# VHH binders against q9fdx1: the designs that were tried, part 21

Target 1, 300 residues: q9fdx1
Amino acid sequence: MEEDGSDWGGLAPEILINIISRLTIQELWTGPMFVQKSWLTVCRDPYLWSIFDLEPWFDSYPESTHLWSPEFEQKVDLMLRSVVDWSEGGLTKIRVRHCSDHALSYAADRCPNLQVLAIRSSPNVTDASMTKIAFRCRSLKELDISYCHEISHDTLVMIGRNCPNLRILKRNLMDWSSRHIGSVPTEYLDACPQDGDTEADAIGKHMINLEHLEIQFSRLSVKGLASICEGCPKLEYLDLFGCVHLSSRDITSNVSRLKWLKEVKKPDVYVPRSGDVAQTERYGHWRLYDERFDIQAMRI
Key: E = the ipSAE of ESMFold2; O = the ipSAE of OpenDDE; V2 = 0.75 times the mean of E and O plus 0.25 times the DockQ between their complexes.

## First folded at step 9 (VHH; framework vhh_6fv0_2)

Design Q4 (at its last look DockQ between E and O 0.05; V2 from the best seeds 0.00; counts 0 for: pae E 15.5 > 2, SAP .671 > .668, placed apart)
Fold by ESMFold2, look of step 9:
Structure Q4 (fold): chain B 300 residues (1-300), chain A 125 residues (1-125)
Amino acid sequence: as target 1 above (300 residues)
Amino acid sequence: QVQLQESGGGLVQPGGSLRLSCAASGFTFSDYYMYWVRQAPEKGLEWVSVIYSGGSETYYKDSVKGRFTVSRDNAKNTLYLQMNSLKPEDAAQYYCARETWDDFWSGTPYGMDVRGQGTQVTVSS
């Protein structure tokens, strides 16, 4: 539909695809998809949708209670499902926040070549959709499930067993800004998943090709760390920030086996007395997290 | 018109069992993933289980894994939930729902289509 007469609508589809393929997702939403009929056809071209990455938008967007609403989650889910359809099986990278099992399950069925999945802060993603990702998306090389507290060690076992070339895993349990480093309310630590050794064991037993691991605020002990270091010989980067049950001795003794290791972030965190009001106010977004754990978002 | 009709609820003792049914009409049942969801008094709707259109893949909320089994009979347009080892926390109004989605450009709604009156499960403790 090159017959619209606008200055951009007269371009050959191949030239227009090249121009559009360099636009950000935000620019596609607000611009060429809605300017011309011919652009709408090009914007749905599967070549354009091999990568769906909302992280630049989220990185620039201020925290808001609206991001945790069912309405926003539905928007993310609808966008992801549409991109899955437009990609016609060609989607290789997904980076979003605040999606749910519905969209992720849909993607798992239709994106067998998925290599990157990042779903930070998605409280309504559970082992149900992640198990399907593990079985259907076996080319996965990078997984970020940070701040997804309804995901358990079962996902790590299934991913490790079915995605043998996983090289990057991010499983950070608390979103901790650099201005807050030095103290953490005990109740927020207690709200995180607590059996870090079970998760560490899954990682060590099944993720032999892992090169980059982030498990900030995991409750793993030296036993879990040993399992990771024995089972992941290719590790180059290990982030243990906030891992309150590891000593410096534990870390130095176990990471010495890792011949490729280039960087270790240590668990340099102070845990203040419970009930400190000033620190509770600094971490107001964590209270929104707690309210979502009971799956209260699914109202009639 | 799409219709979903839940049945099979009742009063049971802790540790007891119930089997819920959901009769579907007005759509091609075998094309859709189906959910069981529940709602306790003054609480929001909570996902319980999902079953894929062919019936071979099932997924459960962690709190019910090993105790609940979802199944479907596509010839009878019926969804089932076998609930064993029932706990007081399982007491709720149970609904079935089909998975529906519109594409990004056409809009809403939400991924689970709850339409029935539900069926009440009460655990005496």
Scores: ipSAE 0.000, ipTM 0.151, lowest interface PAE 15.5, mean pLDDT 76
Fold by OpenDDE, look of step 9:
Structure Q4 (fold): chain B 300 residues (1-300), chain A 125 residues (1-125)
Amino acid sequence: as target 1 above (300 residues)
Amino acid sequence: QVQLQESGGGLVQPGGSLRLSCAASGFTFSDYYMYWVRQAPEKGLEWVSVIYSGGSETYYKDSVKGRFTVSRDNAKNTLYLQMNSLKPEDAAQYYCARETWDDFWSGTPYGMDVRGQGTQVTVSS
């Protein structure tokens, strides 16, 4: 912009908003906000902050231990809170990673129209903030709390009871990607929730309108699956990848109850022996496998 | 020119208190999140506290939580850090810093573009 000698300072705010609205969040924060004060003001226009989505950046950014640091978490929290402020209550979609209760609670109190919340890989998001989300964000349609190990089945119950419009739930417990190998802290891996049937029961009992469910690497049994299939009759998509306690027969017999089911992903992970299954109860065990074996070789 | 200037450091005994100040100039102070950071001898820079633009929300490092209080006066363009119950491990050069998002995208943890000269805090019996 500076190289061509063009004077952008004279543009009307409406024109600027139009231009800026076409930028990625990264482009927005690394460019227009620094041009001049008037541009900064425009960049904070609530119109621009109905959606806050950092997933494209995270997808493009290499996995690093830095992303799991308290310092980075704080930065994400601060950014989210700023966006919440700028949105003036108009924020409808939040997609971030590595946030904490600090920012999420703040958002819960100020984003009553939130429809999409994706906070995958947020180890310090707990029932404290998610309960607030359940009570304050009743328009929620999509929830991704994958790899959030401090969220319990109690929160799922609260979400189910208070968010009747929930259609999509992603509650994956392990990221089956080589990208994260060696970058995720061991402490986080060890904190993986283990009560699959209790969570399944919560989903089946309270989330009747679910159309899309992902529960990868859940330890739910056939009983848990039955609860989901009986309680969520509108399911169109069910991801059971890595659910090692489910047999093919168990899956077939239970998903047959779902009249609208379009796709089911089966566990298709090879576990050599029953003894190994017991060891696979934690995310950390899978990490060991990934270090020793090619992930592709473990797929059936 | 954007400037930050810290003051208020000194020598205190363990359990003592200090109040740091940071005077900001050359930018709209009220628009920025502000940090306190510190650097002890032979240690890296670490964040201590952050306060939001409006001053209503604050965040603290776990080791200082309950002992330190950050505040700001936007009308005076001044940032404060009240430090109570000081410990020897709190001894460091303390800096105030302005947050920037440029560092976020570069993957640096502290997202700070401007920092003052610092003020020395010494805790000794």
Scores: ipSAE 0.037, ipTM 0.495, lowest interface PAE 2.4, mean pLDDT 82
ESMFold2 (binder alone), look of step 9: mean pLDDT 80; pTM 0.810

Design Q5 (at its last look DockQ between E and O 0.02; V2 from the best seeds 0.00; counts 0 for: pae E 12.2 > 2, placed apart)
Fold by OpenDDE, look of step 9:
Structure Q5 (fold): chain B 300 residues (1-300), chain A 125 residues (1-125)
Amino acid sequence: as target 1 above (300 residues)
Amino acid sequence: QVQLQESGGGLVQPGGSLRLSCAASGFTFSDYYMYWVRQAPEKGLEWVSTISSGGSSTYYKDSVKGRFTVSRDNAKNTLYLQMNSLKPEDAAQYYCARETWDDFWSGTPRGMDVRGQGTQVTVSS
């Protein structure tokens, strides 16, 4: 950074914090932190790190294969750990992608007041770190673990048992909105969980205060849906998009039990009746989607 | 002026060890994440290891995990890379760099704003 001669060094810390607080994470990380020591100190002020949200950046950044690389994952982990340190325990919201157990475990141990955790598209987040989150972050209100295929129903049980304030759960298994053709590692695709009913049971049995549930492309059956509808009476929003094993009748009959339901998204996808039972069972899997189906052709 | 100077490279046999050093000057070394990259003949730059400002967090390329150790001495403004159990595929010109935003978000070290001349590591029987 060329020391632009602008005497920014004379700003009162309070003013500087105010200015910096208005910057995006990207702006903060690319500029002010490197201007001068005083700025760096201010940039690391715990006040600035009560919320760590990278979603705006990810939303603006084009999908790329490098985002799914181990190297990028490690970078995200490194950043998350740094933010956790700077927050001095005051971190309440984490929204990231492509992190791993290394960073999440670290956060779990140091962020007891965490209320929001969004870690979608984190293939190497497993039950190991998420169990820690369940036990250590009991104030959790919102959890997005979409496209995290190494998280099991057992972890959902632990989250339900230990996070009574959980109101929002996003557990989508396929990103319908983004064409990840050629960008998602094969290993990640192969790890797609298939225990729809088991997860549904976990949700219904242990997440009684849930108001918002997204389980896109789950393979849950009518039995699983019944479990959710019986166990989560406060549901206001239910996203069943891509749940191909649910009929319209199944959905209507079960969601009628939800008195506070405001919106339900239905499986509005075409499943080719291919005589191949195997293909139908694999619907919603990333590999199948990428290789055999056009997203536009699948929309009903 | 920001400067980095790598040293410690040399010729070693497979299974041997080297310790690379990177001397930093012209900036507050302790404020920056540092990383090692290497470039083998006819190959592009590849990331090897990153270390946090304070040294508490370290990250490695999968192929070097368990064999390489990155460390730093902020009092001496020096970055280190201990390389054990060296393999022929580790032979490359090694560079240290200060991590920039672009480096952070790119999968491949793009345009190291500040790097040294590098130090050559040769692994041969």
Scores: ipSAE 0.049, ipTM 0.539, lowest interface PAE 3.5, mean pLDDT 81
Fold by ESMFold2, look of step 9:
Structure Q5 (fold): chain B 300 residues (1-300), chain A 125 residues (1-125)
Amino acid sequence: as target 1 above (300 residues)
Amino acid sequence: QVQLQESGGGLVQPGGSLRLSCAASGFTFSDYYMYWVRQAPEKGLEWVSTISSGGSSTYYKDSVKGRFTVSRDNAKNTLYLQMNSLKPEDAAQYYCARETWDDFWSGTPRGMDVRGQGTQVTVSS
């Protein structure tokens, strides 16, 4: 039963929890936690923090240089650490961007029942914290490490070996929908992993229960695709958008063995070559990464 | 001291055009996303447009898309809003706003820092 009167400060905790559970995370963090002690206590109730999901907030704000700053990263890390504490080990889902090894190591030590981890665009997350996630969060079902360029294939091996329930993996290398030229640090762009076949091999060898795979803009060859299709027979969804080294024939030949496949997203990206300096298709792929805003692309 | 000063408002006929300016000082203008917001009588602030720090990306409320153009001159620390095909529902006090570093923690839904007195746009009936 919901009450909207002016006497909200005197409401029973159970009624406050019902009201507060309808608020976005931004509304929770900025409003009720600063109103009265009774609201502050309710906002820290472990039931409210079994899921920590900042993606709606990130989807509503344009990319900016501020989001890539150490100051913003510190704020995300502090928020995540607070939610870990408030959850008292009950966190099952984390979806954030721009966090670091500090917050993830803290969560790995304290959240053994974690099932979903999404940490898109987190340049200061490395194999170090992901190793702890793999060993300590063994119930993991979904992992999104898209645009986390300091994570290597070692994380994929460790997750595959230690998290047998993993069904969803997202490892996209380029944010095709981003429209903010110049907002992303050059150093971060330069760190982007280039060996798609090594990552594909790790996936194929260790993630037998995978049902959903996204590897947009991976540089894998048909060899890497074969490894995935041989090693992941349960795949239902495969996103290969921007995988410029794969042809339609490569895809058709390899996905035919996937009996449960419902959808495959084809590479469907082409960039014009600029004469002799365009000796390899790889150069065009990186220019798309650096020029992703408003560029027209055609299938190769 | 961060300062934002809006100008360029006035009275226009329906279908007319107006160009708003926002002079910025007290911060490194080229590092910040900038916004235009407006407030009609008896209403709260309404987001209108956003422009990236370098000016390469622009965003618009659906009701003004194709009619309004946001731009910036980082050498002059100035933000602009070109408003074409004005309608009576566009009449409002217009403010510029800068991005804030504590967007999430400040409670501001879009991270907007409104500081000026605004400039009035009136569209005759």
Scores: ipSAE 0.000, ipTM 0.157, lowest interface PAE 12.2, mean pLDDT 76
ESMFold2 (binder alone), look of step 9: mean pLDDT 82; pTM 0.821

## First folded at step 11 (VHH; framework vhh_6fv0_2)

Design Q6 (at its last look DockQ between E and O 0.04; V2 from the best seeds 0.00; counts 0 for: pae E 16.6 > 2, placed apart)
Fold by ESMFold2, look of step 11:
Structure Q6 (fold): chain B 300 residues (1-300), chain A 125 residues (1-125)
Amino acid sequence: as target 1 above (300 residues)
Amino acid sequence: QVQLQESGGGLVQPGGSLRLSCAASGFTFDDYYMYWVRQAPEKGLEWVSDISSGGSDTYYADSVKGRFTVSRDNAKNTLYLQMNSLKPEDAAQYYCARETWDDFWSGTPYGMDVRGQGTQVTVSS
C-alpha cells in the first residue's frame, strides 16, 4: 500500500477501498467521508453499501431521550435513503433503530434482494411499509421488529406468506436492558401491543421454516404457544422471557415436540431492587411496565 | 450564536425554595430537549433533570424527585427549575444544557451542550 505522511488523500482508489472496507460503519461515517473529496467518492462506492448496520453504534450509545426525537428519526431516515441510493439496488442487510415508514418504503421499492431487516424501536413504522417489504423483498431470511408498536399481526401474516426463506423472527415487546432507563416516552409505552395469541397464531400458521423466535413480553397464552410449537417444527431457539401468562408446565408440555430445540428462555422476570441509588434510577421505569404487564417482582 | 444564561441562584435556608431560570438564544429553542445539571466543588457534573422539547415529558434524578420541578416556556425561550425543600447537599453551581445529537455528517459526539457560567445555589442555616 502507498502512504504519504499523515495525509492519505493521495492514495490510489483501489488501495483506499481496501482500507475503508475494513472499517466499521461508524468509523466510516465519522472519518474518511470528511477528509477530502477523493475519500468521499470512494465512500459512496456501491461495494461498501451492500450492508448497512448501525447496531454496533446503538449498542454503545449513551442513554438519551434524544433517540426518540423527530430530529433523530429524520437523521436515520436520511442515512438509510442515502445508502439505498449508493447501493444501486445491492443492499442486502439493514440494521437500524428509530427509522420511519418513509425510509422503509423507499428501501422496499429499490432493494429487492434484501435478506435482513432489523428496525428495533421504530415507533413510526406501520403495516403500510411492512406490507411493501413483504411483497417486494421476498428473499428476506431475518426480521427484527422488536419494540415497533405500530406494527400489527397483519405484517406477520404478510411476511409469512410472501417470504418463505424467513428463519429468524424477533418481536420483543419491551426492552428490559438498562440502556433505556428513564428515556422511553410514555406514549410509546402506552402503544405496546397486547394481542399476543393473535400474533402467535400468525407465526404458527405461516412461518413453517422458522428456526429462531424471540417474543419477549408477549401476552400469549398456552393456546398461542401451542400454535407456535405445532406450526414451527424447525425451531432451535425460543425466547419467552417476560411472557407472564405462561407457566413452566405450559412451556415443558408444548416444547417437548420440538426435536431441534436447543434453548428456551423462560418467562422469569426479576425486578432489581437495591439500596444503590444508581440502580434504582436505572430501573425507575419498571413500575410503569409492571402495572401494564401484571407481572410478579422478585429480587435478584 | 448559541447562548444559555442561567439566573435565580442565591442563598437559602434548609427547607427553603428557589426558582432558577435559563434564557436561551441563537437556536430554535422548542426543537431541543433541555437539561439541568449541577456541580458541587471538586465534584463532576451531576444530571438533575430534563424536559422534552414540547414540555410534556419531565425526568428527575432520584435525589431531587418530588422536590424539584422542571418546566419551560417556549414562547419566551426560557427553561425553569423550581427547587423546593432544599437540602445542604443541593448546594452547587447549576447549569442548563441543550441536548447534543449524534450527527454522522460531522461526527458530533453525543452529550450535553453546557455554555453558560451557571448560577450558584447555597444552602446554609
Scores: ipSAE 0.000, ipTM 0.129, lowest interface PAE 16.6, mean pLDDT 75
Fold by OpenDDE, look of step 11:
Structure Q6 (fold): chain B 300 residues (1-300), chain A 125 residues (1-125)
Amino acid sequence: as target 1 above (300 residues)
Amino acid sequence: QVQLQESGGGLVQPGGSLRLSCAASGFTFDDYYMYWVRQAPEKGLEWVSDISSGGSDTYYADSVKGRFTVSRDNAKNTLYLQMNSLKPEDAAQYYCARETWDDFWSGTPYGMDVRGQGTQVTVSS
């Protein structure tokens, strides 16, 4: 803190808010909040907390096992709760990672105007808190629950039934080949949901207004895809990357039903290199990929 | 100096009850969320319960939900934990702690900057 002797204490609260509003969350929490009580009060102004977005920080921070620790989760939970309190119900966007039911339930009860919820990589977010979100945050437009293994299709049903304005859903699963090897606990990787078709059915049946859908590495079959394409006619963007149970033909035949589709990401062909024996055991079903995936059709 | 002092621990039979107290001093008690945590032998610190600054919101770990009740008296600067239907697995050193987010960026692990010395709860037949 540069001791610039300028008595910032004399600044009108409005000016201070303007200055503080330009700071990153990190800057805000490492500086102004600790200067003096008056500054803390200003930092807690509800105007500053309509949006809570930690994604820039996470993007700048290297993936590590530390992020998956209970201790880190607790920190995120505490922060989220505080922001919820400060927002006085005005919080409209939450973008965090590694939060738990504890904080999310708290937010659900207090953020009725929530429009965006991104909680990627939250292993301890379950249907318990997400059900609350569904019932209490009915203005939800965007939901990212990627890499949340304890969220089930039941939650998707509840979200679909209660959040008619949902336009964006991201439900990506962890890539077994992923950049996450070594940073993500193996136990968590192994707990990846296996009910791709059930989730797909939920989406197709209850989320008619979806425009953007990401379901990377889902194990959905052609039946699941059909359900989505039939039930979500407004889809403009569909990400099927890593969906190894879908053939090119399956994709082409079903996505043709989507009149507004602008972009579809297709599964990439992963050929396990003979030396990665450990991966072949884990993903025994990938052997079937070679027979079903016409590699030539994807090189278009 | 900010201080927390737990009391009320002891030996109780399974199914019994205890009431823990935590006396706070040296800070504005009603400005802070307060936590109960516990540590059993050879186990890590476990969150038990927390309560909002005004006492209107309470949360519990699944393991104690329905059996434990957290409360506070801000006029007395005291936090309470009523423990009913105690089980052997509840035996631990119980701590009260003050919630803080100040340490999020500093790497402090628990978001609790102040914790008492704890009070021992033993559950034995």
Scores: ipSAE 0.051, ipTM 0.371, lowest interface PAE 5.2, mean pLDDT 82
ESMFold2 (binder alone), look of step 11: mean pLDDT 79; pTM 0.795

Design Q7 (at its last look DockQ between E and O 0.02; V2 from the best seeds 0.00; counts 0 for: pae E 14.2 > 2, placed apart)
Fold by OpenDDE, look of step 11:
Structure Q7 (fold): chain B 300 residues (1-300), chain A 125 residues (1-125)
Amino acid sequence: as target 1 above (300 residues)
Amino acid sequence: QVQLQESGGGLVQPGGSLRLSCAASGFTFDDYYMYWVRQAPEKGLEWVSTIDSGGSDTYYKDSVKGRFTVSRDNAKNTLYLQMNSLKPEDAAQYYCARETWEEFWAGTPYGMDVRGQGTQVTVSS
């Protein structure tokens, strides 16, 4: 790093903040924070840390085993905790992946004004930290807990009871068949929650103000869907992609109750063609689906 | 220039204890998280422990939890690793490393570029 002698030390803090506010999170963490103590101080201004969003960065990288390592998780936790500290309670949006209870609990205790929480693909986020979120972050409007296998329906109940302003819930499950093979640990894929109806019931009973719901690859039945449609009358968007236990008829009959529904994503049943034998062995758990899934019923 | 120098390694019997030290210079020590990592023969670099800048928050590899304790003295610019109940599998070259975020942003697993020469820990009956 050539000591470009430009004594930026003379710039008013307000100007520096303005400049720094235009930097990406990556640029902040790889540059100014490590140049001088004075710069570090400016970079830690609470004004800069009302929003913490790593999604753009995650979207720029392919899935890899490294992202699922304990080491990576630790880095995310450290970063999130630092941001929480710097925000001095002003943090309103958190969008991260691969964090743990350690960081999330820390955030829950210190971010009472949190409105958006996205923690996709966080294997070690459990009901313990999420319960804290439910009780302490009552202003929550958006929650994405997709691919978090250690979060249960109990958390959904707590969130519903304590976060009346919740409008968006994303609770997608991993597609075991295609997108995550090779990058996601097999043990984690196998640990996918299977209590779709219980979760659906929790949503329908406690999240009356939901406008947007994603539950891709849920194993909910028509009963679960009915609970959601009855309990969430304000739903405008419903994503049922990969919900293999729902027939077209089931979906049509239940979503018709939703007066404000603008869009519904229906299950796209990928029937592996008989020739892909290698995929059939991995589908052992889903063999039960082949027998029950009347493909003809999904041909809308 | 950033310098890290590890010391305190040696030969110990199983169940024994060692205290590693890392002397830091060339940077503001109390502004950085510090790490202990180790490399056993024919194995890759393995993370062992992390400590925050103030020394209040500590993290450990599961296999060393309850046995190892990381600490720091910011006034002395020194990082410590107390290792108790040492096992043969703990034998390795131990390095202290300074926090870096370059690897994180690059999406690469290997980025502890700022580390010392290491100190050898041997566990043998």
Scores: ipSAE 0.493, ipTM 0.734, lowest interface PAE 1.0, mean pLDDT 85
Fold by ESMFold2, look of step 11:
Structure Q7 (fold): chain B 300 residues (1-300), chain A 125 residues (1-125)
Amino acid sequence: as target 1 above (300 residues)
Amino acid sequence: QVQLQESGGGLVQPGGSLRLSCAASGFTFDDYYMYWVRQAPEKGLEWVSTIDSGGSDTYYKDSVKGRFTVSRDNAKNTLYLQMNSLKPEDAAQYYCARETWEEFWAGTPYGMDVRGQGTQVTVSS
């Protein structure tokens, strides 16, 4: 029997939970959990672990190849599994990077109320764990699988069929110029999915309620874009940045049917490679680009 | 046991140059990313530059790009910062740091393991 801390009768644990719930995840794991036994008990209260979000930490952390190591992945997996346990089925939002199938499969089995899953840059997440997510976490509203190059279109099909509340999908791919950054392993860059039309078709066929789509650097063609625009009539936001095989005219002709569209980000990144396909594509499709084809004009 | 010793600071005129060194011991130096950070009086720690474990990839805070160059000699377990075209705003105590992920949960900011006393850079005038 643990003594309640702080000598605040019947209300002290609830007041302490409110104070602790305003701490960042780093502050929580480094401070209150180690101060007193009563604080340790409160820090594991399921209310505190309805949301597990490491993205602010990742956004501020220096680039490092260690983040891509098996050792770091295992640490992220351990943290996620611990939060899943502490949440006692109440976890609704997960935002991490560099996790694996092991932690996601564990979460899928135990977190049926999951609404947000973001697992950016997780090279060892595959269709195996994502299939479990699709079948077990049917309340999902937002999915971010950007830079998860071992996930295929099969995940998109399964999510679309089984998660009717999905409104936000982010499936950004690695910028092909990222090889100049140096912190991303070259094997990972080389595994980048190349068949954007198959993924676009899965989205268009199965995600009729989608409102927000990001597919930066997808290699989809105008046929893939047509599938999305025909199959996702509720789209309000469409991010096509870096989609080198789409022209401004392709975009204009296909998005005109989207009644609710408020913003389209165009593929207007130029990255020359000694006269390669990307440079030729830019000259042939983008020479007439101007203000009339920007995001604001596309809403007309 | 892990030790980082900074040196090479001093007094310099605006537009001058300094070369900082960081001698490392107590760990396998070539397994780690290394960082330079700095602290001006009454201010917090500020990231300056990063270098990967092999020394081939480097990153810089925008305000020092083109003026500072980070390098390392893994045979000598030494990290360097060449600082050219120094400005008054570069005046600070400079520290080197090694990458650490295990210190994240111990309250270490940004996963940078700062252990040395630092070396002072002063820009007069």
Scores: ipSAE 0.000, ipTM 0.194, lowest interface PAE 14.2, mean pLDDT 76
ESMFold2 (binder alone), look of step 11: mean pLDDT 83; pTM 0.843

